VH-VL binders against Tubulin polymerization-promoting protein homolog (tppp-1). Designs and how they scored, part 27

Target 1, 180 residues: Tubulin polymerization-promoting protein homolog (tppp-1), of Caenorhabditis elegans (p91127)
Amino acid sequence: MAAAAGFNWDDADVKKRWDAFTKFGAATATEMTGKNFDKWLKDAGVLDNKAITGTMTGIAFSKVTGPKKKATFDETKKVLAFVAEDRARQSKKPIQDELDAITEKLAKLEAPSVGGAAKANAAGVYSRLTDHTKYTGAHKERFDAEGKGKGKSGRADTTENTGYVGAYKNKDSYDKTHGK
Key: E = the ipSAE of ESMFold2; O = the ipSAE of OpenDDE; V2 = 0.75 times the mean of E and O plus 0.25 times the DockQ between their complexes.

## First folded at step 21 (VH-VL; framework fv_bebtelovimab)

Design f1 (from x2 with light chain Y32F; at its last look DockQ between E and O 0.27; V2 from the best seeds 0.65)
Fold by OpenDDE, look of step 21:
Structure f1 (fold): chain C 180 residues (1-180), chain A 122 residues (1-122), chain B 109 residues (1-109)
Amino acid sequence: as target 1 above (180 residues)
Amino acid sequence: QITLKESGPTLVKPTQTLTLTCTFSGFSLSTEGVGVGWLRQPPGKALEWLALIYWDDDKRYSPSLKSRLTISKDTSKNQVVLKMTNIDPVDTATYYCAHRLTDSYGYYFDYWGQGTLVTVSS
Amino acid sequence: QSALTQPASVSGSPGQSITISCTGTSSDVGGFNYVSWYQQHPGKAPKLMIFEVSNRPSGISNRFSGSKSGNTASLTISGLQAEDEADYYCSSYAGRSLVFGGGTKLTVL
């Protein structure tokens, strides 16, 4: 009997996170659905549709939950162990290593993502958000070429009442194109 | 044919960082299942596992040495690098890099470098 | 991490069969199923002889065999030859670590 792989996390801490995902879309839920389980794994980057697929997770989930189709926290741990085992068959890593990889990812995720905003690697999102060269619209006007805030001058909607919508590139070109 | 070769300083002073490079051929660290490990052996003593890096950049360390070790790979160069901080004379050993057996689920090393003796001395 | 226990030395005559034991502690997480054996000649790198208790890598002589009973793994070398004189190390993956025995010096008498 392959010694059961151990979890490298604090159960109390992870339980809080688990609860958040369990209650996602179901505020009174006390057991996690397969859908929310997949969401949890997807949001954490565990379910990537390459190494770990929805099929793999679904099978594992069904093995543990059966007709109930909901998992307690302890049952969820069992599901994760099965996912790790399944992955290990392909990767040829020890099951423990696969489980550790999964649990490390899960431990980094605090809450469900709301909307398609793939948690871009916080580092990548922060880099994008702090990259002034990628600023568009009103934000672009608030910063100079060096990324320094222009203060009040960058916030002043100097609506030059020129009669043209600010983004109109063909300002004063009407007479050139419609020359009399 | 799989070959591995260790390179780096053979003499290091205490408190310094040891950097060792493993250059290998005959396999790719982009291949699923592939792993490269570092082990060491003090003169006249037993073997000790240090670290393992997988093709997917998953890294494993000896629990006792984890805080001092950093393993990394450059797949394009077929290199694995091990860094060990805060070196001490007790770290004097022959250091080996080795290929992990790919058709098993354990940490088995089927191909080894010749090893490089690293002496730590003030 | 508790080191695996091996006898310091074993000896045998050519043609004999010898066994080297490797004993782990019951506290080893994951069981004693990931046992391997390495042969090491003086000044050489270790050579994998047995993995997963009883499997031989390609190219390893069938004179080398591995077994396990309880918390003790054994390497048996049959038909002992002079070239078998070396240090032998057992290893086991447990507790997210690979651990080694202290090694056994085999002398061919």
Scores: ipSAE 0.871, ipTM 0.941, lowest interface PAE 0.5, mean pLDDT 89
Fold by ESMFold2, look of step 21:
Structure f1 (fold): chain C 180 residues (1-180), chain A 122 residues (1-122), chain B 109 residues (1-109)
Amino acid sequence: as target 1 above (180 residues)
Amino acid sequence: QITLKESGPTLVKPTQTLTLTCTFSGFSLSTEGVGVGWLRQPPGKALEWLALIYWDDDKRYSPSLKSRLTISKDTSKNQVVLKMTNIDPVDTATYYCAHRLTDSYGYYFDYWGQGTLVTVSS
Amino acid sequence: QSALTQPASVSGSPGQSITISCTGTSSDVGGFNYVSWYQQHPGKAPKLMIFEVSNRPSGISNRFSGSKSGNTASLTISGLQAEDEADYYCSSYAGRSLVFGGGTKLTVL
């Protein structure tokens, strides 16, 4: 399943947004915590606990950061690649398509959300994002999508358990040093 | 049984926008993993992939043609639509829509429409 | 978009085994296991014969097999039959696109 996936975004622009999330609740922070990573993905609509779950993001974050438990910007990009890889095993899309879907959503969001519940569906996503004046390119393409949902919300809810249970509870399957 | 059928104009003039509709049956674009692609084949030439739309409305385009292409779906009508702007005689081809193999990780097309020949006048 | 190189034609006699090559780069055939092969008879839509390098869809004869080594994929047809006479196209995922070979005309003598 591995691919030579690449990021389709402007690093300088995205790093400013990454920094805002890194400093959320900790103004002097220079590296992103797992909690703020999950907030970034949740505010962008990536972490929806259907297709991409907190279990998936937590496993990916731990793979990259290990005992440090904090990620640089470059390490955060590696975490996103692992999330895309994990999602691709379920969706059967190429890893590059899943990574591009994630990065398109992240690129639309400029700052951490302080507000509460967003309006559900595509209209709710639009309303939440309209306060960010620099959302243009990727947002236009997704607006043209016209689809109301991802089809099976029930299966999406089990995605977090499948991803976590399949990979996490069977760490020996991940590790070729399985005792032979 | 999965079937797809292309429809649209057979003769277009340069600079016009070509609109092609794929009407299908035997599957739903609401089902996870499902996708429909568009491809073309100029007379006597190789196949060329144009675009793909997934059930979750994720859209992918051939990089060389992306600026001219728009793909969309209407799940309630079992339709996928391709629009290609600024048509030129080099766009003369048979256009196909095709179902993406759902148990695969790549772009594989297991069911195809019969194709529709679009001729662009000189 | 004939980014993948195939021979223009191959031929064989009934019962013979033949192989069609498809050469790309490390960015497509070599970099991914997303190679597929399509058969196309005159006037007909393409038919998927092989996907993921070597897998056959349901209903495809086991006379058709696929493999790859490095940047070259191969389609092998054993027990050649008259109905196998057609054009054959390879394709491969290439990061953000699907690329096709120029096609190979198989003639059954």
Scores: ipSAE 0.672, ipTM 0.843, lowest interface PAE 1.0, mean pLDDT 82
ESMFold2 (binder alone), look of step 21: mean pLDDT 92; pTM 0.934

Design f2 (from y4 with light chain Y32F; at its last look DockQ between E and O 0.12; V2 from the best seeds 0.00; counts 0 for: placed apart)
Fold by ESMFold2, look of step 21:
Structure f2 (fold): chain C 180 residues (1-180), chain A 122 residues (1-122), chain B 109 residues (1-109)
Amino acid sequence: as target 1 above (180 residues)
Amino acid sequence: QITLKESGPTLVKPTQTLTLTCTFSGFSLSTEGVGVGWLRQPPGKALEWLALIYWDDDKRYSPSLKSRLTISKDTSKNQVVLKMTNIDPVDTATYYCAHRLTESYGYYFDYWGQGTLVTVSS
Amino acid sequence: QSALTQPASVSGSPGQSITISCTGTSSDVGGFNYVSWYQQHPGKAPKLMIFEVSNRPSGISNRFSGSKSGNTASLTISGLQAEDEADYYCSSYAGRSLVFGGGTKLTVL
């Protein structure tokens, strides 16, 4: 189960990056929306719409947040564990291997990608990063070490909508309607 | 039928880098769920897992040996390569490559090479 | 890494049933279904006998069965035969590693 898997990263360091994504497009936000969660995973190459899809991330996010629809940092870690569990049902890898592949990619990414001036100039942690850091691809040395074994996990040949995603999609549709 | 065979030096000196090649047939490293692992067994001792590479190039290493190991694959040549740096006499063992059981959770190795004994001189 | 504990040896006569234990913790054997069993004859590579606690690969005799209770997994061999004499290893994925037991030497008397 996802609860037995552990995070192999520095929480304090990753929380700074999480905060930057939390505040993307909403400088006063303190909890992460599903849209910014998907932005984080997409910018890191985790949400590739092949191995891990927006449907999978949406189901996982809804499982943790319910009607609140926003996640604290600790809740976001639970969402990541559910994404890893859902991916593992398709790949037949241990959940820990899938979680490590995800966290290694997220730990390499320092800031939200910049497109268009309006969102790029949002205040907070994002503005503390240089514009060129996002395009240079530079990461802290610990990220490179953690990523060497998992750098290609996002290019799996599994279709995005074949396995567990279909079952969760049906459940998620009911829960969305039921929540209203 | 699935077959695997280890090749590489049988005698190495301390501090050198050991390079072992697994050449296989009967499966493709492009098939979902497939992986090839490396294990070793010192003479008279239990098995020890070293590394695993998956079809999607995801790579896993024994935590105690991670800094010394590099695993890679060449799908077109049906090969997986393990490199182990800074070889020491304690690394003397029979080295095996093995096929990961497809579409099963965890690490299960259903087909093994015959093994190759690597002796580290001092 | 968590060590898996196996008895050093087990013996039985032809036709008997024997059981080999593999004791871990709640973080490996008890908490997950990642247990496997390997048979190894002298000078040969290991052979996978059981995976996911109780599943047999194709071609493995139904005389071999696996189970677990709490933190202990078991391999049971029924109708013991001379060729069953070998070393048996349990293993489990845990802590980002595959850990093995120390092995059990099965002697057929």
Scores: ipSAE 0.605, ipTM 0.812, lowest interface PAE 1.4, mean pLDDT 81
Fold by OpenDDE, look of step 21:
Structure f2 (fold): chain C 180 residues (1-180), chain A 122 residues (1-122), chain B 109 residues (1-109)
Amino acid sequence: as target 1 above (180 residues)
Amino acid sequence: QITLKESGPTLVKPTQTLTLTCTFSGFSLSTEGVGVGWLRQPPGKALEWLALIYWDDDKRYSPSLKSRLTISKDTSKNQVVLKMTNIDPVDTATYYCAHRLTESYGYYFDYWGQGTLVTVSS
Amino acid sequence: QSALTQPASVSGSPGQSITISCTGTSSDVGGFNYVSWYQQHPGKAPKLMIFEVSNRPSGISNRFSGSKSGNTASLTISGLQAEDEADYYCSSYAGRSLVFGGGTKLTVL
């Protein structure tokens, strides 16, 4: 029996993340599904379909959870250990190193990504979302060039009855283009 | 036969950077699973692990000394280099490089150099 | 204080069996499955005697054996010989580090 590697991660910190992923799509869930486990590892970049595959994680998960197909927090740690062991067999590195690598990646992710976009750099996504220069459509009109909200004036559909669709860039250019 | 040998200065002044070189034979650091580590032992004291480098250039450091340590390899020369910055008299020790046991999934060192005594003195 | 605790010294007569203990802290339970033992003669490099609690490297005498119970690993040397007089160190993972015990001086009387 491969000696269980030690977790070099604070249990409270891990539990917080575990809870978030456990409850992903199931707000009342108290045990983590295999699907959510894989999502957790995938979102964290642990499951990369190269070094660590879904097959590896699935086998590890099943080994611990059996017919229950759900893992408690402690069971999840065991699953991670098995994943590390399996990886170590392939990499020929110490199990502890593999486990540490996994836990380090997991520690960087606080919550599940919503909408398939790998929350790579939460900071990058937030920066993009807060970058007013990248706003399109109605959102663009709500902010001035400096990114300050225009308030009511930015929300008012001032339909200037000019006969042109508001976003039409060639307003009043008809006569210029058609030779009057 | 696996052999390792440490080389470098035997006397270093405080605040300087210690550079040690491990030259080895009988194995290649290009071989999967191979690792070379550095350990030290102050006179009359216990062993201390410092760092480990793998064939794929993955590196591990003692957490307490990580900020001061840099391990590197030259596979073509069969050499591993350890650099330790901000040296202090407390760093006086015999420094060893060692081959990691490849048949295991742990940190075990099966072949060692003879060690080199490094004295830190003003 | 070293993460691993060893007795400072042990002694035995030729032909006897002696045991050296290595005790880890409860917080390091996971890494304690990777206990190794090194023999070191004066002025020499350490020699790996046991790895993974009970495995012997090639060339190591079967007089050396390792075991573990709880948070305590043990090195047993049977049929004690004069050449066994040396310092012995245990090691294991503690956190993200390999750690060593303080060493045990074995004297053959």
Scores: ipSAE 0.807, ipTM 0.916, lowest interface PAE 0.6, mean pLDDT 88
ESMFold2 (binder alone), look of step 21: mean pLDDT 92; pTM 0.938

Design f3 (from x2 with light chain Y32H; at its last look DockQ between E and O 0.11; V2 from the best seeds 0.00; counts 0 for: pae E 2.5 > 2, placed apart)
Fold by OpenDDE, look of step 21:
Structure f3 (fold): chain C 180 residues (1-180), chain A 122 residues (1-122), chain B 109 residues (1-109)
Amino acid sequence: as target 1 above (180 residues)
Amino acid sequence: QITLKESGPTLVKPTQTLTLTCTFSGFSLSTEGVGVGWLRQPPGKALEWLALIYWDDDKRYSPSLKSRLTISKDTSKNQVVLKMTNIDPVDTATYYCAHRLTDSYGYYFDYWGQGTLVTVSS
Amino acid sequence: QSALTQPASVSGSPGQSITISCTGTSSDVGGHNYVSWYQQHPGKAPKLMIFEVSNRPSGISNRFSGSKSGNTASLTISGLQAEDEADYYCSSYAGRSLVFGGGTKLTVL
């Protein structure tokens, strides 16, 4: 009998997180749906569609919940154990190592992410969002070449009423092209 | 054929950081399931496991030495590096790097380097 | 983590069978089957002899066998040969760690 892998987390603390995900989209829910389970794992970076797939998690979830298709906290732990076991078959790591990897990720996540924005590596998204060189449109005009905000001058649509649409590159070229 | 070789200083002063490098051939740390471990053996004493690094950069450390150990890999160079801080004479030992057996789930080491004796002396 | 307990030494005559015990706890040897044995000759690196309690790596003689009961693993060497004289270490996975026994010196008489 493969020694039952143990959970190296605080149950009370994780239960709070579990509750948050359980109630995601269902405020009165007391048991976690498969969908919310997957969301939890996705948000935590456990479900990555490579090492751990939705198929793996779905199978594990179904094994535990059966026709009920909802899991209590304890049942969720069982599901996680099965996911770890399944992953271990591929990685050849001890089940405990896989479970710990999963639980460590889950422990870092406090709440469900609101909106499809996969927590892209906050570092990468922030780097992109803060990279002024990648700013386009109105945002580009708000910052100088060094990425410093131009203040009011960057926000002032000085519509020079020149009669040309601001992005028109051929300003004053009409006479050159149609010269008489 | 799998081979491993340890390299680094053979004499270290107390309080310094020991850096050991394992250079290996015959396998790749890009292969799923592959792991490289460090172990040591004081003269005339038993073996002690220190650390393990997996292909996916997952790292395991001896609980008693975790605060002092850092294991890293350079897959492109086929190298694994172990750093141990705050070295003490009690850390005098032959240090081994070893290939983890991939056919099982445990921490088994099927191929070993020859080991390098590190002496800690003021 | 406390070392696994091995006898300090065992001895046998050529052709005999000897057994080396390795005693741990329910959190290591008794908790799972991730138990291994290593042979080490003087001045040499350890050699994996048994993994997962009873499995032999390729190239290991069938004279070496492993078993486990409760918290005690055992290495049995049958048909003892002079070349078997070495130190033997047991090891066990233990909560994301690896623990070793104190080693047993086998003398072939």
Scores: ipSAE 0.813, ipTM 0.919, lowest interface PAE 0.6, mean pLDDT 90
Fold by ESMFold2, look of step 21:
Structure f3 (fold): chain C 180 residues (1-180), chain A 122 residues (1-122), chain B 109 residues (1-109)
Amino acid sequence: as target 1 above (180 residues)
Amino acid sequence: QITLKESGPTLVKPTQTLTLTCTFSGFSLSTEGVGVGWLRQPPGKALEWLALIYWDDDKRYSPSLKSRLTISKDTSKNQVVLKMTNIDPVDTATYYCAHRLTDSYGYYFDYWGQGTLVTVSS
Amino acid sequence: QSALTQPASVSGSPGQSITISCTGTSSDVGGHNYVSWYQQHPGKAPKLMIFEVSNRPSGISNRFSGSKSGNTASLTISGLQAEDEADYYCSSYAGRSLVFGGGTKLTVL
C-alpha cells in the first residue's frame, strides 16, 4: 500500500539524478541501494540526523524493498513517501508539505558529490552553513527532545505516542480540531 | 472559542501596497501544530488561497502570487499580517484570515474571520 | 483560479437528496485524499463541511457526506432543508497550492 501523496517534480528530470546516485560506486547498477539512497538524501540536505534521521530512512527503505535491499525509481518514490509520513507525525504538518520539502531539495541536486578527505571536511562545513540550517532551532520541536538535549537521534519519541498516527486517519477523536 | 478578525483599509489605489492584519483569540501561534492562512474572494467569484504561516514561522505562498505576498506573525499580539504589493483592480475582493485545521493531512480552514472587503479604485 | 469543475447550479426539493460533483485531474483530486467542501451563504464566510474527502468536522450534520471515485469528488446532502440553500465549493491540493472549484449554487425548491 503506497502512500497517497503526490510528487511535485518532473519524473524524467529527477530520474536522471536518481540514475547518477544509483550508479555511484557501481557504474552498471540499475537499482538504488540503501547506502546510495542515504547519500542522495545527505547530499541534498534532507538527511540531517535531526529532522530526518538515518533510522527513519532505513526503516522506510526496508519497508519497501524487503529482502531485495535495492529499489527501482518507482520504489524509491514510495520510500520517500514513507519518510515524509514518518516526518509529518513529528512535525505536525501535512504529509504533503513534508514530501514537497523533501522533493524540492532532491530535485535541485544535480549529481552525487565525489568522495575524498578534503571534500568530507567541506561537506561538514556546508551542512552547518547551508540553506537547510534554517529548519533547525531550539524551539523547532523536531523530535520533542531537540530543545531538551542534543545527541538523541532516531527513537527519541518512542516513550510518547505523538498522536500523529491518529491524525493521518482523521477519526472522530480528532474532529475537535477547533483550536482548543 | 476560536475567533479571527481582519482589519485594514477598505479602499486602496492601484500600485499601493495592501496591508491586512488578522487578530485572533482562542488559540496561540506559539502552540505546536497551529497555522493561519489568508484567502480572498472577488465579488461573485470563487475563493482563492493566498498564504499560510505556521507556528514555527514556516510560510507557504500561492505560487501565482508569491512575488507579491509577504506573510508574517506577531505571536505576542495574536496577529498575522499579509502584505500584497502593486495592487490593481483585479485584487478587489473580500479578504479572509482563517485557522488551519490542526492534525490534518492538508490545507483545511475550520474557523474564518468575517472577512473585509477591499476595493481597488479604478 | 478555478482548476476544478463543478456544475454551476443544482436544485432539489425539501427532504430529497442531492449530489454535487467536483472533477479534477490525476494530479489533484485523483492523486491524493486532500479534498474538502465549503458551504457559503450570501455575505458570510465559508464554512468547512467536509475534509479529507469524507471526514465531517464537529458540529456538521450527518446529512452531509463526501466521497470520491477516480478524479471526481462528490458532496451528497440528504434530507434537504431550506438552510442548505447556499454556494458550495470543492477544494483540493494541487501543484503546491490549494485550488477551488468554481462553485455550485444549490437552490432548495
Scores: ipSAE 0.427, ipTM 0.690, lowest interface PAE 2.5, mean pLDDT 81
ESMFold2 (binder alone), look of step 21: mean pLDDT 92; pTM 0.937

Design f4 (from x1 with light chain G95A; at its last look DockQ between E and O 0.32; V2 from the best seeds 0.64)
Fold by ESMFold2, look of step 21:
Structure f4 (fold): chain C 180 residues (1-180), chain A 122 residues (1-122), chain B 109 residues (1-109)
Amino acid sequence: as target 1 above (180 residues)
Amino acid sequence: QITLKESGPTLVKPTQTLTLTCTFSGFSLSTEGVGVGWLRQPPGKALEWLALIYWDDDKRYSPSLKSRLTISKDTSKNQVVLKMTNIDPVDTATYYCAHRLTDSYGYYFDYWGQGTLVTVSS
Amino acid sequence: QSALTQPASVSGSPGQSITISCTGTSSDVGGYNYVSWYQQHPGKAPKLMIFEVSNRPSGISNRFSGSKSGNTASLTISGLQAEDEADYYCSSYTARSLVFGGGTKLTVL
């Protein structure tokens, strides 16, 4: 099996980026939550809810972390390997090709995306400082207390990938109607 | 049925960039699992794998040639393009594009183009 | 030098069985089941004969069989025919690359 497969990145460099995501919403955190893992993969374009889904990442994360539900950097690498393995079963690429595709995308990403949180926080200030007519009150009940951003969970209610299982008709190789 | 055909210049000068186009039919690069590879064979020599592009735009390159190669696809035209920079006489070879076998994990090429000979001279 | 070692040539008479060896390392032939064999007639493109060590694509005669032991893969051609005269290349995935043997010229006497 792919036991000889490995990560093609600089651990020290990637660990800095991993640390930024680990601390997203919790500046003192030292281990990555599943929420921030999914945010990292989503911001990097790995978790797209098409080829790699929140269900796949959640299963892989749980396999590694168990009841702890948080991952060290080395454990996070194991999670990525399980995601690559799970994807490879569907894509029929070598597991190493899938892992390299994931790690290449993660290595390009520098920091967590900020989303609309800063704009929402400044909305009260913005409304008071602009010449615009007031349309709504300054506060919304759904403003996140976590601060700078909301991670997407692997259990998104509106983008459910569970149960969407299709057969692939991508067999163009010599079929059984040819001679033996 | 699946067919592939290579096209491009037959004679190039050293230092130029070689651009080869693979035009295919009988499959689509939008289909999950599909991939097209490029290989070459110098006259009288062994085959050498150059690059592979998958349907999801994932690209793999021979490590020894990676700095000189670019592979791309145009799914709507059923084309895959290989560019090789800084051409040298050692690059004289027959170049093949080939369909990747889709029901297995490895790099196996089940349908090949007829090949195009590219000669590099001064 | 080729990454995989094959004999330069092999010969046999019609009706015989012959075997072509392909020796690599624990990092390729020995470490993965991603071995393939290609047949190439003069002036023609290669044809995939065996994939995943021992599997035949549709339309390939069962006279062709593949196996491996340790770091050595083998292609066996039984009931040798004149049309089998060709060059044969083995290939193996090596984690991030595909490597080929130097080729074996099969002559049918």
Scores: ipSAE 0.598, ipTM 0.813, lowest interface PAE 1.4, mean pLDDT 81
Fold by OpenDDE, look of step 21:
Structure f4 (fold): chain C 180 residues (1-180), chain A 122 residues (1-122), chain B 109 residues (1-109)
Amino acid sequence: as target 1 above (180 residues)
Amino acid sequence: QITLKESGPTLVKPTQTLTLTCTFSGFSLSTEGVGVGWLRQPPGKALEWLALIYWDDDKRYSPSLKSRLTISKDTSKNQVVLKMTNIDPVDTATYYCAHRLTDSYGYYFDYWGQGTLVTVSS
Amino acid sequence: QSALTQPASVSGSPGQSITISCTGTSSDVGGYNYVSWYQQHPGKAPKLMIFEVSNRPSGISNRFSGSKSGNTASLTISGLQAEDEADYYCSSYTARSLVFGGGTKLTVL
């Protein structure tokens, strides 16, 4: 029997990611749905609708989960192995190489993408979130130009009762544009 | 007809980075299933696999040398490049690039370059 | 990864059959059917002779055959010819690598 392909990852680390996707949209879930499995693979760039399709992943998922239609962590590993095997039939790569390619992609993704947020590399999302130059609204006012927190002064709604909504850029421009 | 040819320095100093280029013809690295590998053979010694790159830019390395190796491709030029860092005299060998057999699931190499002897000497 | 074990040398007379063994472990030769054999003449690149234990690439003589039992693969050359004199290397896929034997020098007497 050909040695079964092995996972080149830390189970504890991947389990954290698995948990995050398992609980996506279902906070109390302990087993991963097929939908969340596909989301995980899609977000990770594994499911690309070319090399690996939703049909492939669906078949693999069903093979393992049967009527339960939910997968434990160990069952999810089995599903991934089947996906790798299926892909290998087409690519003619060793199954291990396909599995490694899948697992490498999965390892790069820490959490589910929330709708509209581009595959921001977790590093990119954090960089954007920590980039004070990209802060908008109330957050922008909390930090100075150097990204240092303004403390209490940045939180004080100094509602200058100027009658203009704070974000109104055309303050006092009415007379200039409508020439008295 | 498939052909491959290795090019690069034939003399390298210790601690330097070796850069080898494989130029090939008769196949495309854009074709699904295609792979190009690097192997080496010290004088009078056995063959050693170094790295493999697939058409989809999937890269595989010898576990023992992984930290020192970088393989890349330029599909438009039909080239594969291997970089090996921290070169040592023990790395003296004939270096081959080879076409991976596409009709199987293993690492078989059916077409080879002539090889280039790289000598590492201070 | 430890090299596969091959005899250092084998010899035979023209017309004879010779066998070269390649012994690995359950993690390579015994674990997969991804054994290959290469022929190498002096100063030349290796030539693939056998892949997947027993398959011959196009253009390879049917005098070359491969088999495997347990952790040992074998290359058999029947009807030995002078041109068969070369070094022969076995290889086997592993989980994430390719390993080679130490090579066997075949002499045609």
Scores: ipSAE 0.885, ipTM 0.952, lowest interface PAE 0.5, mean pLDDT 90
ESMFold2 (binder alone), look of step 21: mean pLDDT 91; pTM 0.932

